VHH binders against f4i9g2. Designs and how they scored, part 36

Target 1, 368 residues: f4i9g2
Amino acid sequence: RSEKSEERRFDQKMSAHGAGIKTSSSAVPFASPKSRFLSKQEKFYPRCTPRLTGPQSRDTPPKRDTGIANEKDWGIDLLNENVNEAGTNEDGSSWFRESGHDLGDNGYRCRWSRMGGRSHDGSSEWTETWWEKSDWTGYKELGVEKSGKNSEGDSWWETWQEVLHQDEWSNLARIERSAQKQAKSGTENAGWYEKWWEKYDAKGWTEKGAHKYGRLNEQSWWEKWGEHYDGRGSVLKWTDKWAETELGTKWGDKWEEKFFSGIGSRQGETWHVSPNSDRWSRTWGEEHFGNGKVHKYGKSTTGESWDIVVDEETYYEAEPHYGWADVVGDSTQLLSIQPRERPPGVYPNLEFGPSPPPEPDLPPDQPQ
Key: E = the ipSAE of ESMFold2; O = the ipSAE of OpenDDE; V2 = 0.75 times the mean of E and O plus 0.25 times the DockQ between their complexes.

## First folded at step 19 (VHH; framework vhh_3k1k_2)

Design v3 (at its last look DockQ between E and O 0.01; V2 from the best seeds 0.00; counts 0 for: pae O 6.4 > 2, grease 25.7 > 24.2, placed apart)
Fold by ESMFold2, look of step 19:
Structure v3 (fold): chain B 368 residues (1-368), chain A 124 residues (1-124)
Amino acid sequence: as target 1 above (368 residues)
Amino acid sequence: QVQLVESGGALVQPGGSLRLSCAASGFTFSSYAMRWYRQAPGKEREWVAAISSSGGSTSYKDSVKGRFTISRDDARNTVYLQMNSLKPEDTAVYYCAAPYRPWGYDRTYSYDYWGQGTQVTVSS
């Protein structure tokens, strides 16, 4: 809900901030074309099934996101016991479930679960893998990977990860989330891809963003955006959206803002290119001086222009709406991962051996 | 090796008609939109018409709307430009082009394949 609300508030806030002399909003969402591929309702399937029964078939692609999920949305529940089960359903489809542990150097441990299925004729198949990882550096990770295809030729793949680590340069704890999803239709020239990330540190540094791509038949679109908060009042936000058709029409909308202590700027452009390569554009900008004055300006290729100074309060999000305290509160499963226990007297190789003595190149008068 | 070969250019009187063809090879033709361009003496090359990969959409330069018709035949890997009511200002070398727009890439990986052109001359 909160990611959906954030996106709606973001668009609404940009529209309000652009209400001056300009005739367009830089944050207007592009309409994605609908496809038959996206009208398919997802079937609910449990993550775990009772022993002796197989998991339900997964034959529906994932939905596009409104934001990156948190760990509770996935419901990761790794079994403590090792499982290795397989079977055949009454319709001839096969399934499996398995789990295990991988161990490695420096206290590395990965607990994982995997399950999947395949139709009788092999025309559809799916897999899902879940894991948690840790090592003795304090690194922790939760993850999910899913993929599949169905008999209509649709295919999909997605990953999600949540990571805790110490940043080498700042020595601060960081929590990072990332996700990728993609789906491609087997019956239309249609599909989409989304990549999301969120990064947080203990002093308020926050970076968020997304890269998105889609195609439906003759139209393709791209969306990129980012938000950066340095944790001390500096804010940078930007969005760049564009689309094109196979016939050569292209259009887009982009904007950015940068603020510190009520002083900063916003600027943007809406543009359109015909198949003739004729370009129309409309640019706008705002300079905020921190004294109740705002310089608003803009122009277009059709000759429209404005350049005024108004009395106006400066509004912008000075702090992230979702930050370190929120991500810590939403990452309890990640933070509760216990590192692999150290057996008595067993440590990384560095702790067991001294360096070889340096070559003797010391002055001859030194005592030994 | 991608090839586009135009044909059908000729000398014709004003008000006459011509049909240009562009035979394509070296790529999956049904997956590509196709375009016609022209270059008149002393002018830059300009877009004339386009047809989508499915053939379901077309577009035309304003000065040729109603007179020119673009079509495609995927079985023969060929696009056509039917030109009616020709005018002296339609005199040009006509080129076909195939835009390369790979799945999942942005515009930095896109470009057009071009043919060598066919001369159309409209003269009284």
Scores: ipSAE 0.385, ipTM 0.783, lowest interface PAE 3.0, mean pLDDT 79
Fold by OpenDDE, look of step 19:
Parts: sequence; C-alpha cells; structure tokens
Structure v3 (fold): chain B 368 residues (1-368), chain A 124 residues (1-124)
Amino acid sequence: as target 1 above (368 residues)
Amino acid sequence: QVQLVESGGALVQPGGSLRLSCAASGFTFSSYAMRWYRQAPGKEREWVAAISSSGGSTSYKDSVKGRFTISRDDARNTVYLQMNSLKPEDTAVYYCAAPYRPWGYDRTYSYDYWGQGTQVTVSS
C-alpha cells in the first residue's frame, strides 16, 4: 500500500534592520600601576635536607604464580658508595641501609646493597638485598633477595637471579633467569613454594619450567611443567599436576607434547584415587602425521576406549613466545655490567669444573 | 624393554623393489601407530610413512606416495615398508619408530625408541 507525499513549504522572509548604535566608549585612563618593587625576599627555601626517609617497609608477601619478573620490574638500584646508615622514624620504626663491594680472584666483583626495617613493636620486619656480580670470564649476575614478616605472622622469602655466562661446551652465550618464592601463613597451616627457571642460548635453545607446591591444612597440591626448544624446531612440553583434598581424594593430570617439523605426539593421563583407594584413570594419545591426519586413541579403567584417525590440522608452537632476542632485550641492566679491568697478561683461569662424573654405566643386564 | 629391530635393507638398482621389516617388542604393539623414518647422509631424519594402530589408516610423505606401502602384522609385532620403484634419492638408513612413551614420573624425557636402522642403497 501507497501512502503519500506531503511537501510542506514554509517560506518566511524576516527582515534586515540595521540599527547603528554609536555608543562612545569613554577611554578611562589606565592609571600606571606603581611598580611596587616588592623586594624579592629570597625565600631561603630551607634546603630540605633530604630527610633520609628510610626505605618504605614491605609488609605483604609476594604474589603467587607471577613467574619471573623482568629487571625493570625489580628496580634494582645499587648504591655507588659504601653506605652504612641506620635510623629511627617518627613512628618508632627502625631502618638500616648498607652497601659494599666484595672482590675475588679472576676479577670477581660483587656490588651489593642491603636495606631493612622493623616496626616499632617488632611485629613486622623486612630485608631486601640487591647484588651485581661479574668476573673476567664474562660472567655477569643480577640478583635480589627479599624476606619479611608482617604483623599477622605471615612470613615470606623470595629471590630472583639473572645470569649471563658462556656455556663451557659450546662457548655460546647463555642467559639464565630464576626465581624462588615462598610464603607461610601465620594464622593457618598454610604455605606455598614456587620455583621458576628460564634458560636461553644464542642458538635458540630454550628451557622453561616451574615447580609449585601449596598446602592449606589438609589440602595440598603440586604443579610441575616444562618447555624445551632445541632451536631447530623440536619442541617438548609437559605438565604434571596432582592434589590431595580434605576428604582424602587424590587426583592428578599430566600430559606431554612433542613435535618436530609438524610431526609429533600428545599424550596424557588423568587419574583419581578415592578415599577408599579406588583408582580411576584415563589415558589418551594423539599421533600427528604431518599431513593433516591425526590418530587419536584413549582408554579408561571404566571401559571407555577410542581409536580413530581424523582429518585435523596440527597446531603447535615451534618456537618459544619469549626467546633469545626477547631475553636479551629485557636484560639491558645485566648486559651493562662492567667487569673489572683485566691487567695485561692476566688470563682468567677457566677452571673447567670437574666434568660431572660419567653417569654410572648401568650394569649390563646380566642375561637371565 | 622396548626394542625395535629393522631389517631388509639392501643394495638395489633404480626401479627395484625392497621390503623392510621392523620387529617390535617390549610394549603392546597393537595399541600404537607405527612410523618409518629415513636419514640420508648429511641430512636430517625425515618422516616417511605411518600406519594407525588398527591398520585402517595410512599416511605417506609426498615423495613416496604411490611407491611405498606401509603395513603391519600385529600377530608378529611387525611393521613393514614395501618400497617399489626405488630411486637414488631413497638412499638412506631407514628407522622404525614406536610412539611408546613410558609414562615415567617428572624426569623421564620421553625418548622415542629408535632401532639401529637398516641401510637402503639405490644405485646403478
């Protein structure tokens, strides 16, 4: 159906009128403000003697599952001068700050700074240590250690290290990062521990891993994982997790992934043990043939089973998301460490540490 | 202990045929897909063929499609590679691989068990 058009026109014209009002703005004479030479009282800004504000207390445990922080995140600030200072704040809290240099053989130098504080009542304490190490072998290290206790009784310890060294075998530059964190509750039977590590070399070899443990009363959990990249396209990833509940149930989950040039496998197991010791498990696997076909198989203790080949594209990470270029980019402070000047004619004793004893030859299987 | 023993490698003329065998032991052979790899001198090891655990599905490297046939005999715990129309480029040590990964706790690097391999030489 049709409906219509309407046009409405409205015209209106209205008019121009020009009225010229001349108003004669009388020039009120701007009286010359008498330049009162206010004598610049040099406000002697009391040189605020930098109130040696003692380092601010850290009264909180580290966060869980935060991985390895970058140099920039730690804010490593080493004192250039040997300092030994202590003070008491207005609130009755105390602080200390100290720094030093340790020298050793082969041009070893360790610069360190240490700070700490204690609350007025002694209920809270904290310590932070920073260090920089180097020697004539090319070894460089940055590190941090922090510990504390708060008024609630919680205690914590954490350490972070970043190391540059040459691999003894390949003479390749290697950067290693590690972190350990621990916290304990003052009120509950609770605590956690985390160990993180990352290893990189200039050829693209990369190793990453973490071990985590936690306890809350009758509950406990473990988590381990690792990633390995050989720099040539071979990748290994694995996880292993298990937990125990308050009811006495245990469960675990583990898997492994291995790939090279689009070919590889995935395998996993999930298991559970009931308080009555009944065990359930499921195992599964995938074989990737590199041609868009995947063999999938699995079974469980309850009688489930499958074995199929499917058309599926293989997806895996052939390279680490964070590799050598990245770690080098994030290790500017480490790389900037200047070793001591080496005297002419002095060469670092590359004491090749004793080769790890050859793994004992597994005794030849005596022929039964 | 997982063992893989390859056999059947020989010197053959171009256009010839050869059948390789891999005898497997130490694991449930029928439960796993089997694979053949080859490594030519100075080259990296490369995948050649695969067969599913059921034997119902096979896969091949493009360069060997139509010439090679992978098969298995679960009763004998053996996987085979029939190679026809052999070319000089097929010259390599041929390896059988089983996906047997001992589910060891944390530390066991899942090593693919490899046999000693069998030498295939295609020469005029």
Scores: ipSAE 0.021, ipTM 0.353, lowest interface PAE 6.4, mean pLDDT 79
ESMFold2 (binder alone), look of step 19: mean pLDDT 81; pTM 0.823

Design v4 (at its last look DockQ between E and O 0.01; V2 from the best seeds 0.00; counts 0 for: pae O 7.5 > 2, grease 26 > 24.2, placed apart)
Fold by OpenDDE, look of step 19:
Structure v4 (fold): chain B 368 residues (1-368), chain A 123 residues (1-123)
Amino acid sequence: as target 1 above (368 residues)
Amino acid sequence: QVQLVESGGALVQPGGSLRLSCAASGFTFSSYAMRWYRQAPGKEREWVAAISSSGGSTSYKDSVKGRFTISRDDARNTVYLQMNSLKPEDTAVYYCAAPYRPWGYDRYSYDYWGQGTQVTVSS
């Protein structure tokens, strides 16, 4: 049923005439007395900060999970002159700075600067070392090492390196970055360690990875991940993580993906172990056929299972988001290092010693 | 004393083939990777090929890939470079390099070089 009802128009006009009362009130301008506060411009004589102010305390612990910093972020500043200075600040803290130039065989040159300080009571200490290295092989290196201890008893160590070298076989230029960081608590059974690395070559080969360890009393965690790009479109990524809680629960998560030209696979596992040793796990996999179809399968220890083919577009990073061009762009200082003049007839051998064996997976329990 | 003696260099026509030999002495040949380099007139010496100590791995400069083959005979302490499909741009003195680590620095080694052998590719 239709019901229509009504439009009501109500017009009402109301005219109200509000009257313009002009009230003129002549507010007498109270002449507020211009108190001539002669602001005695105290001539702030720029306190000539005595030029000999030693380096300020740089005893800040490193932050976790910060990756590898760029050379610009480190602000590597090598002293051009050989310096050996020390002093005491007004607050009783002490400082030192030194620099040197080491020469070696095969055109080896190392420029280095070192500085540090100690609080008046000796409760806090810090040291920073910077270096630049080169030789006739084309090897170049920038590096930083920092260490410290604070008044709370916390201690830390970190190092950063950026290296240019040629591959032993192909003479292809490579840039490698690495960072190691660790900190220990002075008050708790706590500490963490991180190792980061990035390797690039001019053909697009890229390797990135990290190892992370941490402990807080009875809690511990372990994390590893890696990325590999072959420069031809092949990609490998993986993660492996585990942790142990105070209650004795353990859990882990790992996955791997491999792709080439839109075809590839993903696999993973999530697991946990209860304090009573009951284990739960879920495994899963994906097969990507490059035709818009994905085979997905998985199972769990609780009886879950699936096996399906779905229409799904394959998404993966075929190239590193940060590659050779990027690292070259960010390595201006490294690249600017000038080697010593090479004598005629002397040809360096590019035998880079065996890559230090991957540092043994330090068991999470033994922070070195 | 380390000695390297290159041989086999010749004048060849474009498209021709040549086999270079480098006889090594004065060190444990089988323990070291061997390399070939070349130096064209007015150019810097450049890496050409390498072979691992075991002979199981080889590497080549891109410009010579598919044309050159490096091999070794440990019984004869000799490394070879088979060069096929030679081009005028391959004209150079070819040198064999043996690593010698006289310095205590793990990262620094010098190569021993022979006198080289002249390869000329010309019509």
Scores: ipSAE 0.018, ipTM 0.230, lowest interface PAE 7.5, mean pLDDT 80
Fold by ESMFold2, look of step 19:
Structure v4 (fold): chain B 368 residues (1-368), chain A 123 residues (1-123)
Amino acid sequence: as target 1 above (368 residues)
Amino acid sequence: QVQLVESGGALVQPGGSLRLSCAASGFTFSSYAMRWYRQAPGKEREWVAAISSSGGSTSYKDSVKGRFTISRDDARNTVYLQMNSLKPEDTAVYYCAAPYRPWGYDRYSYDYWGQGTQVTVSS
């Protein structure tokens, strides 16, 4: 089986593209120090075990820069029956597993399963919760939440979800995926947090992005980026990264690009601020006219400047590498969620129709 | 309640030395970088020196490098500024500050400030 996963493709950071005519400027390196609070328990057995053998430990912290996992990587397997089990392993650790379901208005149904474990002395513990949700609006949701701590005081938390819904204004199907990940050191002033999202609709609209934060070695850093494809040839991409030291030095870089039909622009800035607020900055831009000519320009606070037109092919990603057809193919468990049975012959009287509307059926006694 | 209390300001002759102290309470001192600022009459407050939360890194305004030394004592929740070779240009109210950086991304930062201590270099 292939070792490639969506996390690697969706973990990719966007980078600056335009270099300008004077491209030898040194960008201040963006520092994203590696987390040092990963647990030794990262290498555990596969997630679920047979019911009567008790769960294997799942106190594995999330890894930085891994994007949004595929649903198959979680191995979600909800039980049809209520479960409330607990036990003690041979090493003295305890475990539990429970499940249930909730019903609500408009056909709402939530099936869930929760499990966890704790070491004999209580110094380490973990929990993991899975769920499926649906209602009669066509909404479906598949989700996971996990958390844990280890004996060194490190703690972590992670959420993941996939969502299917109809846009109420257009009845257009949309799939959204998201993840949040956090880990904190118990012994250092260190940790990180990430939020990832991907959104797709059936007409080819695609939005992806991430917000990231970290702290390590008396330095804090932030990274934000986004991609937007309107499904009609328009592309917007951007990145904004910066860091600061506890002593007051700050630095960063940012860029954006916008394109349609070979015409568009790129622009960016690399900057540095000293503790006394002195600012160095270098900006650049490219204008692409769609005729083989590119206008490149830029300047810096140290007096550099350039402004030139060159012969250059325009290249940009006009379409996403991963889009609606791909996410539909990778969301089979989400799409297979069975909503509650709808009462026969009942049609809602709503400002917006349920999605999808039923086919007209006009028997002698009842119109549609 | 966060409190920063500076002390040690005095009148000194040019070429003299002075040690300022800033006692902190109401927050976890060892988790914060600490900074010294100064403000001369009729001028804006300016940065002077900084020390990291661990004490392992320091930085100084160019005009005070080699003359001033910042240090910290986490057991006493105190940051110090040793000022040597004082000049009349060093006359100012000196303030201690602790930059507040809440955990999480996109959080707003804020500085806690003391009331200041007067340093006067004359004659």
Scores: ipSAE 0.402, ipTM 0.790, lowest interface PAE 2.7, mean pLDDT 79
ESMFold2 (binder alone), look of step 19: mean pLDDT 82; pTM 0.827

Design v5 (at its last fold request DockQ between E and O 0.01; V2 from the best seeds 0.00; counts 0 for: pae O 2.7 > 2, placed apart)
Fold by OpenDDE, fold request of step 26:
Structure v5 (fold): chain B 368 residues (1-368), chain A 124 residues (1-124)
Amino acid sequence: as target 1 above (368 residues)
Amino acid sequence: QVQLVESGGALVQPGGSLRLSCAASGFTFSSYAMRWYRQAPGKEREWVAAISSSGGSTSYKDSVKGRFTISRDDARNTVYLQMNSLKPEDTAVYYCAAPYRPWGYDRYTEHDYWGQGTQVTVSS
């Protein structure tokens, strides 16, 4: 229903007259002074603040058992310009930095930077060198060398290298990584040496290994290990350890593992010789048949002996945890190295001179 | 100027021993790895042995392993090659070499510093 209601109109008119005083105030046009913003182009003189403070490095030896560090962690500081500078700081310490480019045949180029310092009293010194190498064959190398001594008499050297090889025939790329580290105590008959290497190719072939040696007074030890992957499923792993204690006890432990397609073997030996020349040893082996059965056997000099077949699943790593894809990902700077421009019509000489000497197989001061 | 002067080359009988010396000058010897090479008649120069700058690491060609020993005396700026159980196939001119740079590995040995060489002849 409808209800419409009401309109109410209220009218009221009120009149108020108020007077229109037209005050004509003549707005004098204040001419806004064109502020000539003289944009003082502050000549940004790049204050080459002479980094008057020479480069600083660590005053301690590297840590043991660190493996091959990633290239990003080496503090690569290659200078773009050829520099040869040296100075003395206010504290009497000295520093130097130098850089350059070495050129050779076959498009060889070595870009390098070196820096170092010495304390005022000569008790501490350090040197760091970085280099990039390339040629027209696809060879690339990235490397670092660091050395130093501190006021405590400790001395050390450390090297890291990455190398890219390109096989022109197979187009197969290979990346090799290596590290060598050594430190000696200034106060004790103590020192250590470590060598690490990794080799990868694009087909999945992988080799890894390390040699570690150490001495502390009458104590000495070494550790060696290796891993081999053929890229087709064959795996070889081994370890070998030896130590002599201050008391004259000697011990060793070694094992080897070989597998292919779930079939393989493990074997090992542990031994010790007491100061009184008592010798103990244990040998063991496993044959894995790939059918869920494992033949286990072993013996010791104390009369332990076993020879059994058990139901056991075979577990092994058929592929490296860190492989080709990973090393490529971690070799960005290596891969970014630009070779010299090759002139038109010039082809790389593939007849490489004598191969570089193999890396030393033995740690420092080990009797050959 | 860098100079390397080899000495000690001689005629020896098979099974004999010889010690080569290389006196170095004109550079900071202790900072450089040193190498021995040899060149037989009609053959290319081949690497024989290397020793690190610290002297703590050595490497050898497989054919000389166990017979040859490289060593250095930094006080005398001299690198040595002790050669034992010499064979006729060891007959060559032996060269001492220093790398162009004290750091890293140089694939191109053309820039290395070389001595004039010393003749080693192993013959009955």
Scores: ipSAE 0.032, ipTM 0.539, lowest interface PAE 2.7, mean pLDDT 81
Fold by ESMFold2, fold request of step 26:
Structure v5 (fold): chain B 368 residues (1-368), chain A 124 residues (1-124)
Amino acid sequence: as target 1 above (368 residues)
Amino acid sequence: QVQLVESGGALVQPGGSLRLSCAASGFTFSSYAMRWYRQAPGKEREWVAAISSSGGSTSYKDSVKGRFTISRDDARNTVYLQMNSLKPEDTAVYYCAAPYRPWGYDRYTEHDYWGQGTQVTVSS
């Protein structure tokens, strides 16, 4: 018997009411080091360092529930020159690295680097690709894709990207970050997949969320959630989590909240379905009127019900903890991408077409 | 492509026994849980039993516990339902099913593959 519902709360800290814990501890027991600037004598060392060994192995799978990394966490370092080299490490493993760039219409330029390695016996391998894209519309993209497998038959795949573009409908600059992460065991019966996204514009619009799926021990689970801030005080948050056994038992929990100016609602459902389709559920709701009164209601299939008004302060996060100013500060490499040089005296006069159709939200197959 | 073929349905007396078989093809049988359902005259189809993809877990409708046994033979791509101590209430068309649960499926895209059914009649 294991009835674990994976419920996630966003990392929030609440301040103490007014009772402080006063700790009488000694002053710092040691002084911190300080730089002494006595002379401007600088030593000149040639820093033309050829790469004497292959790239560091990157054969570790992604971890669950880690969100979207900042660009600095990847250490993206695109090579200035075209490279096509390979070699063998001391342990007999092979490696390669290559780089290049692709050009296309309307000033499109993609600078890229690709690297990888393979164990001596071929039982494990990894690849990682970095890229930088731009065109004359002001579009910029920074991205990473990595994958690998080990001798146990486990495999993984991860993408990450940041995009700067002008939104067609609002004409505002947007920065969007996304990640996809997948790890599978040596069979298709165990593993997990996550898709994360974050979107920001200069007026405070913020959207973030995740879609997650996993399978283990003949059970599957899903988690979906989203947060949306319109930049004017409106907040929508929601979750939808559920699980299923191979024998047909299903259960889940979902809720949502919508707030503006202290007025809004929360509602949710916890449910369970047996293999014979018998369904239990419990629903609940809250209406917040912005005056210290909250209408709380709910019912269940077993006959429980309530419908009351209570005195309660309304609390919700009206602003994202991480917004446009933060993502701009964390996207300096993306923002520094230099577009392809335009030919003298000739500038494209292009009209952009409609938005592309949406794509399905399925985990990708493993690379070959 | 996917095919489930039930067999073994028959007329039996109350208290008798019967074994149903469901031969599967068109998918990797060992990766799928298998289920038996039945539909009595004038009633909705109801779940009867389930067996996990490994065969290590089973479950049964309360009214058949102790009388019915689900099993699987992955070498023959076949799931069985051994029915003992049959009662007139067990009279139904019996269907086997394979839940379609590909990697990354969603509860809105799930569906099952079904066989054509086999008739079981329990009467004197």
Scores: ipSAE 0.509, ipTM 0.839, lowest interface PAE 1.9, mean pLDDT 80
ESMFold2, look of step 19: ipSAE 0.491; ipTM 0.827
ESMFold2 (binder alone), look of step 19: mean pLDDT 82; pTM 0.839
OpenDDE, look of step 19: ipSAE 0.008; ipTM 0.221
ESMFold2, fold request of step 26: ipSAE 0.431, 0.444; ipTM 0.805, 0.809
ESMFold2 (binder alone), fold request of step 26: mean pLDDT 82, 83, 83; pTM 0.835, 0.839, 0.840
OpenDDE, fold request of step 26: ipSAE 0.013, 0.026; ipTM 0.261, 0.417

